# VH-VL binders against Sulfurtransferase Alvin_2599 (rhd_2599): the designs that were tried, part 14

Target 1, 107 residues: Sulfurtransferase Alvin_2599 (rhd_2599), of Allochromatium vinosum (d3rpb9)
Amino acid sequence: MVNEIDSESLSQRLADTEDVLLVDIRTPAEIAQGMIPDALQLPMHLIPIRMSEIPKDRDVVIYCRSGARSYQACAYLMQQGYGRVLNLRGGIIAWARHGLPIVAPEG
Key: E = the ipSAE of ESMFold2; O = the ipSAE of OpenDDE; V2 = 0.75 times the mean of E and O plus 0.25 times the DockQ between their complexes.

## First folded at step 9 (VH-VL; framework fv_acimtamig)

Design e2 (at its last look DockQ between E and O 0.86; V2 from the best seeds 0.00; counts 0 for: pae E 2.4 > 2)
Fold by ESMFold2, look of step 9:
Structure e2 (fold): chain C 107 residues (1-107), chain A 120 residues (1-120), chain B 106 residues (1-106)
Amino acid sequence: as target 1 above (107 residues)
Amino acid sequence: QVQLVQSGAEVKKPGESLKVSCKASGYTFTSYYMHWVRQAPGQGLEWMGIINPSGGRTYYAQKFQGRVTMTRDTSTSTVYMELSSLRSEDTAVYYCARDFYGSGYEGDYWGQGTLVTVSS
Amino acid sequence: SYVLTQPSSVSVAPGQTATISCGGHNIGSYYVHWYQQRPGQSPVLVIYYDSDRPSGIPERFSGSNSGNTATLTISGTQAMDEADYYCQAWDTSTYVFGGGTKLTVL
């Protein structure tokens, strides 16, 4: 089963300064429109070769546009031994709908 | 100008190994991942694996796990693909292809292909 | 274990719209890329990330992906579009290509 977290709960954890890594698996064109602050940019098609960049000893929230692709990414990573990954329910669309911060990507 | 130049065609016997080289030029070699894809005569494309030239990390298609090895030499900007324990069904054109994601979001680039024939 | 299913061939008259399907379970939850291959040549990426067009690819090439089907659409099809077309996606265990579709422009 893929563990999920909603935007409100994630925003609360960030406000409480929890050690959570965000991973944005969207395309470069989507990220250019804005991303969640401090997210690691890791396009979905490269997850198999770049998964070592995702820590196993921290909570990791993975998001895409709507949550569908990131759900699949979480399922794969859990099968690879990543027991602390969570899917952001509703993706960045839900995040933005709650009025939560969106920033420009770093170069 | 981005170029991927592969080694020449080879003829092999069953049980031998093949090793194809792919020399990259015209871009920062370590900034882009490299795929290997093969195509048997008259058939479709088959993905074999991917290598990160920075550090040499690889990920292989499960079908080839244990038979394929992908390496690189950053001093010559060259990736290599070795396939061991060859069989006649390994007869194919082998391509290297640069992944389209990296610094500068231009299209992909493919080598010219290397025909490897495995026959007794 | 994951497979992408394409029709073996599609025929269109010049100037008509060609559509090439790529079927896969929940393929809309993945990104799909499309490659064109002319005889004796290396493949060329024509669509990536479902619908993005690389530099130099004509605007008549477009793509979509939802549910269980990704689609490559070529409007105003020209004789030079005659080629084999492959879809590709990442699944849970590997990158996978569809079996290929031969586009014939009669």
Scores: ipSAE 0.524, ipTM 0.853, lowest interface PAE 2.4, mean pLDDT 91
Fold by OpenDDE, look of step 9:
Structure e2 (fold): chain C 107 residues (1-107), chain A 120 residues (1-120), chain B 106 residues (1-106)
Amino acid sequence: as target 1 above (107 residues)
Amino acid sequence: QVQLVQSGAEVKKPGESLKVSCKASGYTFTSYYMHWVRQAPGQGLEWMGIINPSGGRTYYAQKFQGRVTMTRDTSTSTVYMELSSLRSEDTAVYYCARDFYGSGYEGDYWGQGTLVTVSS
Amino acid sequence: SYVLTQPSSVSVAPGQTATISCGGHNIGSYYVHWYQQRPGQSPVLVIYYDSDRPSGIPERFSGSNSGNTATLTISGTQAMDEADYYCQAWDTSTYVFGGGTKLTVL
């Protein structure tokens, strides 16, 4: 089963200066509307070929719009030996609803 | 405009290898992933694998692992797909297809296809 | 292995709406793309990321994806739309194509 973390818990961890890598697997169009600060942009369909960019020795939180796609991504990564991946429950929608920061992507 | 021009049709025997080339033009070659997809006569599309922009990483469908090799040459803007230990079931049109990631709403582009016939 | 199921064929009269389904377990949890392949031609991406339309693709093409079914809709179908249509999704380990649907414009 995929481990999950909610927006509030994630925000708290980030505030406590815990080193967590955020991975955004949403589409470019979605990301253009706003993203969680400092998130690595990694399209879902490229995860198999780019997963080497995801560390195994750190907690990694993967998120999408609502948490549905990122859940599948986490499941895949777990099968690939990633034991420290977490799905952001509710996705960026929940994140935004909690008033947590969203920024425009760089580029 | 974006163009993917593939090498010509080939006839192979069982046990041999095929190597299809895909020359890209009209865009920044080193910015896009490339897929290979094949289609047996009268059949559907079958994904074979993907190679990253630099050519340093690949990911192959399990069905072809150990038998397929994808490479790319930046100097010639060409992607290659080699399939070894050919069998009659490998008879198909082979396509290179530029991944849509990086193109925004431009979509992807496909080569014209390369027919490879495997027969004894 | 993950399977995407499409109807083998769909027929529509000119000007009518064609609907092509792509069934897969929890397919809504994946992005679905659609390719058009006219006879003797290479596939062309007509919908990606469930509902995004590449530039140059007519607005009569639209897509949706939820639950266990993704759908390609072609409104005001024209003769030139006669082709095979394939859905595609990434499923954990591989890129998967549907079996294809032959769209006939009567």
Scores: ipSAE 0.833, ipTM 0.934, lowest interface PAE 0.6, mean pLDDT 94
ESMFold2 (binder alone), look of step 9: mean pLDDT 91; pTM 0.931

Design e4 (at its last look DockQ between E and O 0.82; V2 from the best seeds 0.00; counts 0 for: pae E 2.5 > 2)
Fold by ESMFold2, look of step 9:
Structure e4 (fold): chain C 107 residues (1-107), chain A 119 residues (1-119), chain B 106 residues (1-106)
Amino acid sequence: as target 1 above (107 residues)
Amino acid sequence: QVQLVQSGAEVKKPGESLKVSCKASGYTFTSYYMHWVRQAPGQGLEWMGIINPSGGSTYYAQKFQGRVTMTRDTSTSTVYMELSSLRSEDTAVYYCARDFYGDYEGDYWGQGTLVTVSS
Amino acid sequence: SYVLTQPSSVSVAPGQTATISCGGHNIGSYYVHWYQQRPGQSPVLVIYYDSDRPSGIPERFSGSNSGNTATLTISGTQAMDEADYYCQAWDTSTYVFGGGTKLTVL
């Protein structure tokens, strides 16, 4: 069972300065078009070898373009003992549609 | 020019171990992950695992867990794949392949190393 | 375990369009790559991240991925396109190759 969070709720938690890690699992080409500020860039196919970079003791919100791929990533990570992962519902598309910040990868 | 040059063909007996090398040149060795893939004669491609040459972290296909070890030597820009407890089903061409993440321009594969396991 | 299903062979006449399917449950949620392998040679990436084409791969190669099917399409198929083709995707725990499709051009 994958837990989800919508863009409005995530934005509120960030505004409240909650300690939440964002993870962008999209391809480099997608990220070059814009990303959510301060997200860890961790392409989906590298999650198995890079999962130690994801903390187990913090809330982690994982996103992709639409939420479909990140849902699968969350399911996998939960099986690996990551009990505090959340899928961003609707992905960066929904985030952008709510007028929330999008930045360049190095900005 | 990116090149991946593998060690030569080997003949092994059941129960022995093999170790294939893959020497990289033409790029920053530690910037790209490396895959190992094998192909039995007349069969399809089978993924074996991946190594991060920067830190040496590895992740192996479950089928090979406990039998495969992947290492690297950053001073020679070389990755190694070691497979133990060989059996005839391990007869295959073994490939190293650079992960194409981050470059967007394509892939690079070694020439392949034929390993034959027979009594 | 996750399985990618490809037809074992596809046959087309020169100049026609070849379509090679790669079936997998919810494969549209994964990144799919396609490799070409000519006899006696190493595999060559022809499509990556579902639909992107590496430099040097002709425009007649294209890819798509949605639902339960990823597809490699070769328009204007030429004799030199005769090869084995493999799809590849990330499973939840391993990287998975399809069984391969032998493309025959007359």
Scores: ipSAE 0.511, ipTM 0.848, lowest interface PAE 2.5, mean pLDDT 90
Fold by OpenDDE, look of step 9:
Structure e4 (fold): chain C 107 residues (1-107), chain A 119 residues (1-119), chain B 106 residues (1-106)
Amino acid sequence: as target 1 above (107 residues)
Amino acid sequence: QVQLVQSGAEVKKPGESLKVSCKASGYTFTSYYMHWVRQAPGQGLEWMGIINPSGGSTYYAQKFQGRVTMTRDTSTSTVYMELSSLRSEDTAVYYCARDFYGDYEGDYWGQGTLVTVSS
Amino acid sequence: SYVLTQPSSVSVAPGQTATISCGGHNIGSYYVHWYQQRPGQSPVLVIYYDSDRPSGIPERFSGSNSGNTATLTISGTQAMDEADYYCQAWDTSTYVFGGGTKLTVL
């Protein structure tokens, strides 16, 4: 069972602490339209080869467009020994709908 | 423009190793991941593994773990795939394919390398 | 392991629309790519990210993906479209190809 966090809860947590790593698993084209600030960009299909970039000792919130892909990504990482990963419920769509900040990606 | 040129056909015996090369040109070699995919005669496509742009990281299909090694030579823009302990069922055409997620124009495949394993 | 299921063969008359399905549990949660392979040739990407078309691929090729089925559609099918077609996706462990579909243009 994948743990999930909603946009409002995530926003509040990010305001309270900096110990959460955000991971954006969307495509470059999607990210070009906007991303959640300070998110690590890691395309979903590259997770197996790049997951060493994801810490196991911190809470990690993974998000995609709607939460569907990131849910699968979380499930995979859990199988790989990641016990602190969470799926952003509703993805960046829900994030934006709640009026939370989205920024253009840096170069 | 973008080209992946693979090494020639090989004939191997069981127990031997194969090493196929894939020379890339027409794009920034160090910016793209590379896949290896094989196809046995009359069969479908089978993914073998992926290597990152620098060559410092790989991920192999479970079926080939312990038997396959993928490497890169940046100076020659060449990717290699070595498969050891060959068996007859390793007879196939082996393809290199540039990772398509980084290419909005689509991916590119080598011409394929036929490797025949026969005693 | 995750499995992508394709029909072994599809036949279509010239000018008609060919439809090739790729079935998988919740496949709509993954991006599906489609490859065309003509006899004796290397695979060619014809659809990526479910519905995007690479440069040089005719507009008669289109794709969709939702629920448990991804679909490759070839409108106005031509003789040159006769080939094997493979769907592909990344599941939660590996890169998976469908079994392939042989498209015959009657």
Scores: ipSAE 0.587, ipTM 0.881, lowest interface PAE 1.0, mean pLDDT 93
ESMFold2 (binder alone), look of step 9: mean pLDDT 92; pTM 0.929

## First folded at step 10 (VH-VL; framework fv_acimtamig)

Design f5 (at its last look DockQ between E and O 0.77; V2 from the best seeds 0.75)
Fold by ESMFold2, look of step 10:
Structure f5 (fold): chain C 107 residues (1-107), chain A 120 residues (1-120), chain B 106 residues (1-106)
Amino acid sequence: as target 1 above (107 residues)
Amino acid sequence: QVQLVQSGAEVKKPGESLKVSCKASGYTFTSYYMHWVRQAPGQGLEWMGIINPSGGSTYYAQKFQGRVTMTRDTSTSTVYMELSSLRSEDTAVYYCARDFYGSGSEGDYWGQGTLVTVSS
Amino acid sequence: SYVLTQPSSVSVAPGQTATISCGGHNIGSYYVHWYQQRPGQSPVLVIYYDSDRPSGIPERFSGSNSGNTATLTISGTQAMDEADYYCQAWDSSTYVFGGGTKLTVL
């Protein structure tokens, strides 16, 4: 089962300075329109060769536009031994609807 | 001008190994991932694997696990694909292809292909 | 194993719209890329990330992806568009190509 986290809970954990890594698996064109602050930019199609950049020993929240693609990415990563991945429920759309920060990409 | 130039055609016997080279020019070699794709005569495209030239990490299609090895030489800007224990069904044109990630709007680039014929 | 199903062929009259499908279970939860291969040539990326078009690819090429079907659409089809077209996706285990569709422009 893929574990999920909603936007409000994630925002609270970030505000509490918890050790949580965000991973944006969207396309460069989507990211250029805005992303969640400090997210690692890791396009979905490169997950298989870049998964070593994702830690196994801390919580990792994976997000896409709506949560559908990131759900599949989480399922794959769990199969590969990543037991602490969480899908952001509703993706960046839900994040934006809650009025949470969107920033320009850093990469 | 981005170019991917592959080694020439080869004829192999079953049980041998092939090693195809793909020399990159016109861009920063370590900034882009490289795929290997093959195409048997009259057939479609078949993905074999991907290499990150920066660190040499690889990810292979399950079908080729244990038979395929992808390497690179950053000093010559060249990637290599080696396929061992060849069978007649390995007869194909083998392509290297630069991944489109990091290209902005340029898309991808493909080598010219290397025909490898496996026959007795 | 994940299978991307394409029709073996599609025929269209010049100037009309060609539609090439790529079927896969829940393919809308993955990104789909499309390649054109003219006879005797290497493939060329024509659509990536479902709907993005590389510079140099004509605007008549477009793509969409939802549910169980991704679609490459070529409007105003020209004789030079006659080629084989392959969809590709990462399916949470491997990169997979569809079987290919031969587009014939009558």
Scores: ipSAE 0.674, ipTM 0.904, lowest interface PAE 1.7, mean pLDDT 93
Fold by OpenDDE, look of step 10:
Structure f5 (fold): chain C 107 residues (1-107), chain A 120 residues (1-120), chain B 106 residues (1-106)
Amino acid sequence: as target 1 above (107 residues)
Amino acid sequence: QVQLVQSGAEVKKPGESLKVSCKASGYTFTSYYMHWVRQAPGQGLEWMGIINPSGGSTYYAQKFQGRVTMTRDTSTSTVYMELSSLRSEDTAVYYCARDFYGSGSEGDYWGQGTLVTVSS
Amino acid sequence: SYVLTQPSSVSVAPGQTATISCGGHNIGSYYVHWYQQRPGQSPVLVIYYDSDRPSGIPERFSGSNSGNTATLTISGTQAMDEADYYCQAWDSSTYVFGGGTKLTVL
């Protein structure tokens, strides 16, 4: 079973510590509309080949638009030995709905 | 104009190895991942693996693990796919295909295909 | 392993709408892409990320994906659209292609 974290909890945690890596697995077009600050862009289909960029020794929150795709990504990573990955419940949609910050992507 | 030009058809014996090349032009070679996909005669498409822009990382389909090797040469803008221990069922047209991520509305691009026939 | 199921063939008269389905368990949770392959040619991406069209692909091509079925729709089908069509999805571990659908334009 995939562990999940809601937007408010994530926001609070990000405010308290930097020991959380955010991973955005959405499409370029989606990202262009806004992203959660400081998230690593890692498209879902490249996760297996870029998996080494995801640390195993810190908490990692993976998110997509609604939480559906990222849930699957978390499931895969768990099978690959990642025990500290969490899915952002509700995705960036929920994040935005809670009025939490969204920024334009860099570059 | 993006182009992927593959090497010519090959005939192999069982147990031998094939190595297909895919020369890329018309875009920044080191900015795109490359896929290899094959298609047996009269059959569907089968994904083989992917290689990252630098060539330093690869990910292969489970079916081909231990038998396939993908490499790339930046100096010649060429990607290679080697398949060892060939069997008759490896007879297929092999395609290189540029990953569409990053290209956006441009879509992806495929080579013309390379027919490899494995027969005793 | 994850399996995508397509009808083996679909036939339409010129000008009619062709619909090609791609079935997969909870496929709506994945992005589906569609490839067109004419006889003797390399595949061409016609739909990506469920419903987006690459440049150069006619607007008559559209896609949708929800639940357990992704769908490629070709409105105003033309003779040139006769080809094999493959759906494809990434299940987080590998690329999976459907078996392909032969579209015949009568």
Scores: ipSAE 0.815, ipTM 0.931, lowest interface PAE 0.6, mean pLDDT 95
ESMFold2 (binder alone), look of step 10: mean pLDDT 93; pTM 0.943

## First folded at step 11 (VH-VL; framework fv_acimtamig)

Design g1 (at its last fold request DockQ between E and O 0.93; V2 from the best seeds 0.88)
Fold by ESMFold2, fold request of step 13:
Structure g1 (fold): chain C 107 residues (1-107), chain A 120 residues (1-120), chain B 106 residues (1-106)
Amino acid sequence: as target 1 above (107 residues)
Amino acid sequence: QVQLVQSGAEVKKPGESLKVSCKASGYTFTSYYMHWVRQAPGQGLEWMGIINPSGGSTYYAQKFQGRVTMTRDTSTSTVYMELSSLRSEDTAVYYCARDFYGSGSEGDYWGQGTLVTVSS
Amino acid sequence: SYVLTQPSSVSVAPGQTATISCGGHNIGSYYVHWYQQRPGQSPVLVIYYDSDRPSGIPERFSGSNSGNTATLTISGTQAMDEADYYCYAWDSSTYVFGGGTKLTVL
């Protein structure tokens, strides 16, 4: 089963300064339109070769546009032994709907 | 100008190994992932694996795990693919291809292909 | 692991619209890319990330992906579009090409 977290709960964890890694698996064109602050940019199609960049000893929240692709990414990573990955329910769309921070990617 | 130039055609016998080189030019070699893909005569494309030239990490298709090794030499901007224990079914054109991530709108780039024939 | 299913061939007259399908379970939750391969040539990326065109690919090439089907569409098809076309995706276990579709322009 893929574990999920909603936007409000994630926002609260970040406000509490919890050590959570955010991972944005969207395309560069999507990220150019805005991203969640401090997210690691890791495109979905490169997950197999880049998964070693994802820690196993921290909570990791993975997001995409709507949560559908990031759900599949979480399922894959769990099969690979990543027990602390969480899908952001509703993706960045839900995050934006709650009025939560969106920033430009660092150039 | 981005170019991927592969080594020349090879003829091999069953049980031997092949090693194809792919020399990159016209871009920062370590900034882009490289795929290897093969195509048997008259057949479709088959993905073999991917390498990150920056650190040398690899990820292989399960079918080739244990027979394929992908390496790179950053001083010559060259990736290599070695396939061991060759069989006649390994006869194919072997391609290197630069991944499209990091290219902006340029897409990807493919080498010219290397025909490897495995026959008794 | 997914099998990406494509029709073996599609035939169109010049100026017609060609559609090439790529079927896979829940393929809309992955990114699909499309390659053109002319006889004796290396593949050329024509669509990536479902619907984006690389520089130099004509606007008549477009892509979509939802549910269980991704589609490559070529409007105003020209004789030079005659080629084999492959869909390609990471399917949460491996990178997979479809079986290929031969487009004939008669």
Scores: ipSAE 0.790, ipTM 0.930, lowest interface PAE 1.0, mean pLDDT 94
Fold by OpenDDE, fold request of step 13:
Structure g1 (fold): chain C 107 residues (1-107), chain A 120 residues (1-120), chain B 106 residues (1-106)
Amino acid sequence: as target 1 above (107 residues)
Amino acid sequence: QVQLVQSGAEVKKPGESLKVSCKASGYTFTSYYMHWVRQAPGQGLEWMGIINPSGGSTYYAQKFQGRVTMTRDTSTSTVYMELSSLRSEDTAVYYCARDFYGSGSEGDYWGQGTLVTVSS
Amino acid sequence: SYVLTQPSSVSVAPGQTATISCGGHNIGSYYVHWYQQRPGQSPVLVIYYDSDRPSGIPERFSGSNSGNTATLTISGTQAMDEADYYCYAWDSSTYVFGGGTKLTVL
């Protein structure tokens, strides 16, 4: 079972300066439209070859557009020994709906 | 213009190894992942593996684990794919393909293919 | 291993719309890409990330992906579109191609 976190809970954790890594698995084009601040950009299809960039000793929240793709990504990572990954329920859509910060990525 | 130029056709015997090269030009070589895909005669495409831009990381299809090795030479902008313990079933056209990640709207690019025939 | 299922062949008259399906469990939760391969040629990416079209690919090519099926749609099909088409995806286990679909333009 994949663990999930909602936008408000995630926002609260970030505000409390908890050590949480955000991972954005969306496409570059999607990210260009806006991203959650300080998220690591890691396209879904490159997860197998780049997952070493994802720590196993800290909480990691993976998100996509709506939460569906990131759910599968979390499932895969859990199978690869990542026990602290969480799916952002509702994805960045839910995040935006809650009025939470979205920024343009650096060029 | 982006080009992927692969090495020429090869004829191998069972048990031997093949090593196909893919020379890239027309773009920043160290910015793109590279895939290898093969196609047996009259068959579909089969993914073999991927190598990251630096060449420091690879991910191979389980079918080829222990038998395939992908490498990069930045100085020559060339990616290599070596397949050992060849079998007749390894007869195929082998393609290198630049991953579309980082390409903007370009998509990806494929080499012209390298036919490797494995026969006794 | 995970399997992407395509019809072996699809036929369409010139000017008509061709649709090629790619079936896979929860494939809509992944990104699907499509490749065109003409006889004796290397594959060419025609759709990536479900629905994005690379520069140089005609607008008549489009893609969608939801549920258990990804679809490549070719509107106003032309003779030059006759080719094999492959769907492709990473599905949380491996990178996989569909079996390919031969599109014949009658």
Scores: ipSAE 0.931, ipTM 0.960, lowest interface PAE 0.5, mean pLDDT 96
ESMFold2, look of step 11: ipSAE 0.751; ipTM 0.915
ESMFold2 (binder alone), look of step 11: mean pLDDT 93; pTM 0.945
OpenDDE, look of step 11: ipSAE 0.882; ipTM 0.948
ESMFold2, fold request of step 13: ipSAE 0.749, 0.755; ipTM 0.922, 0.923
ESMFold2 (binder alone), fold request of step 13: mean pLDDT 93, 93, 93; pTM 0.943, 0.943, 0.944
OpenDDE, fold request of step 13: ipSAE 0.929, 0.929; ipTM 0.960, 0.960

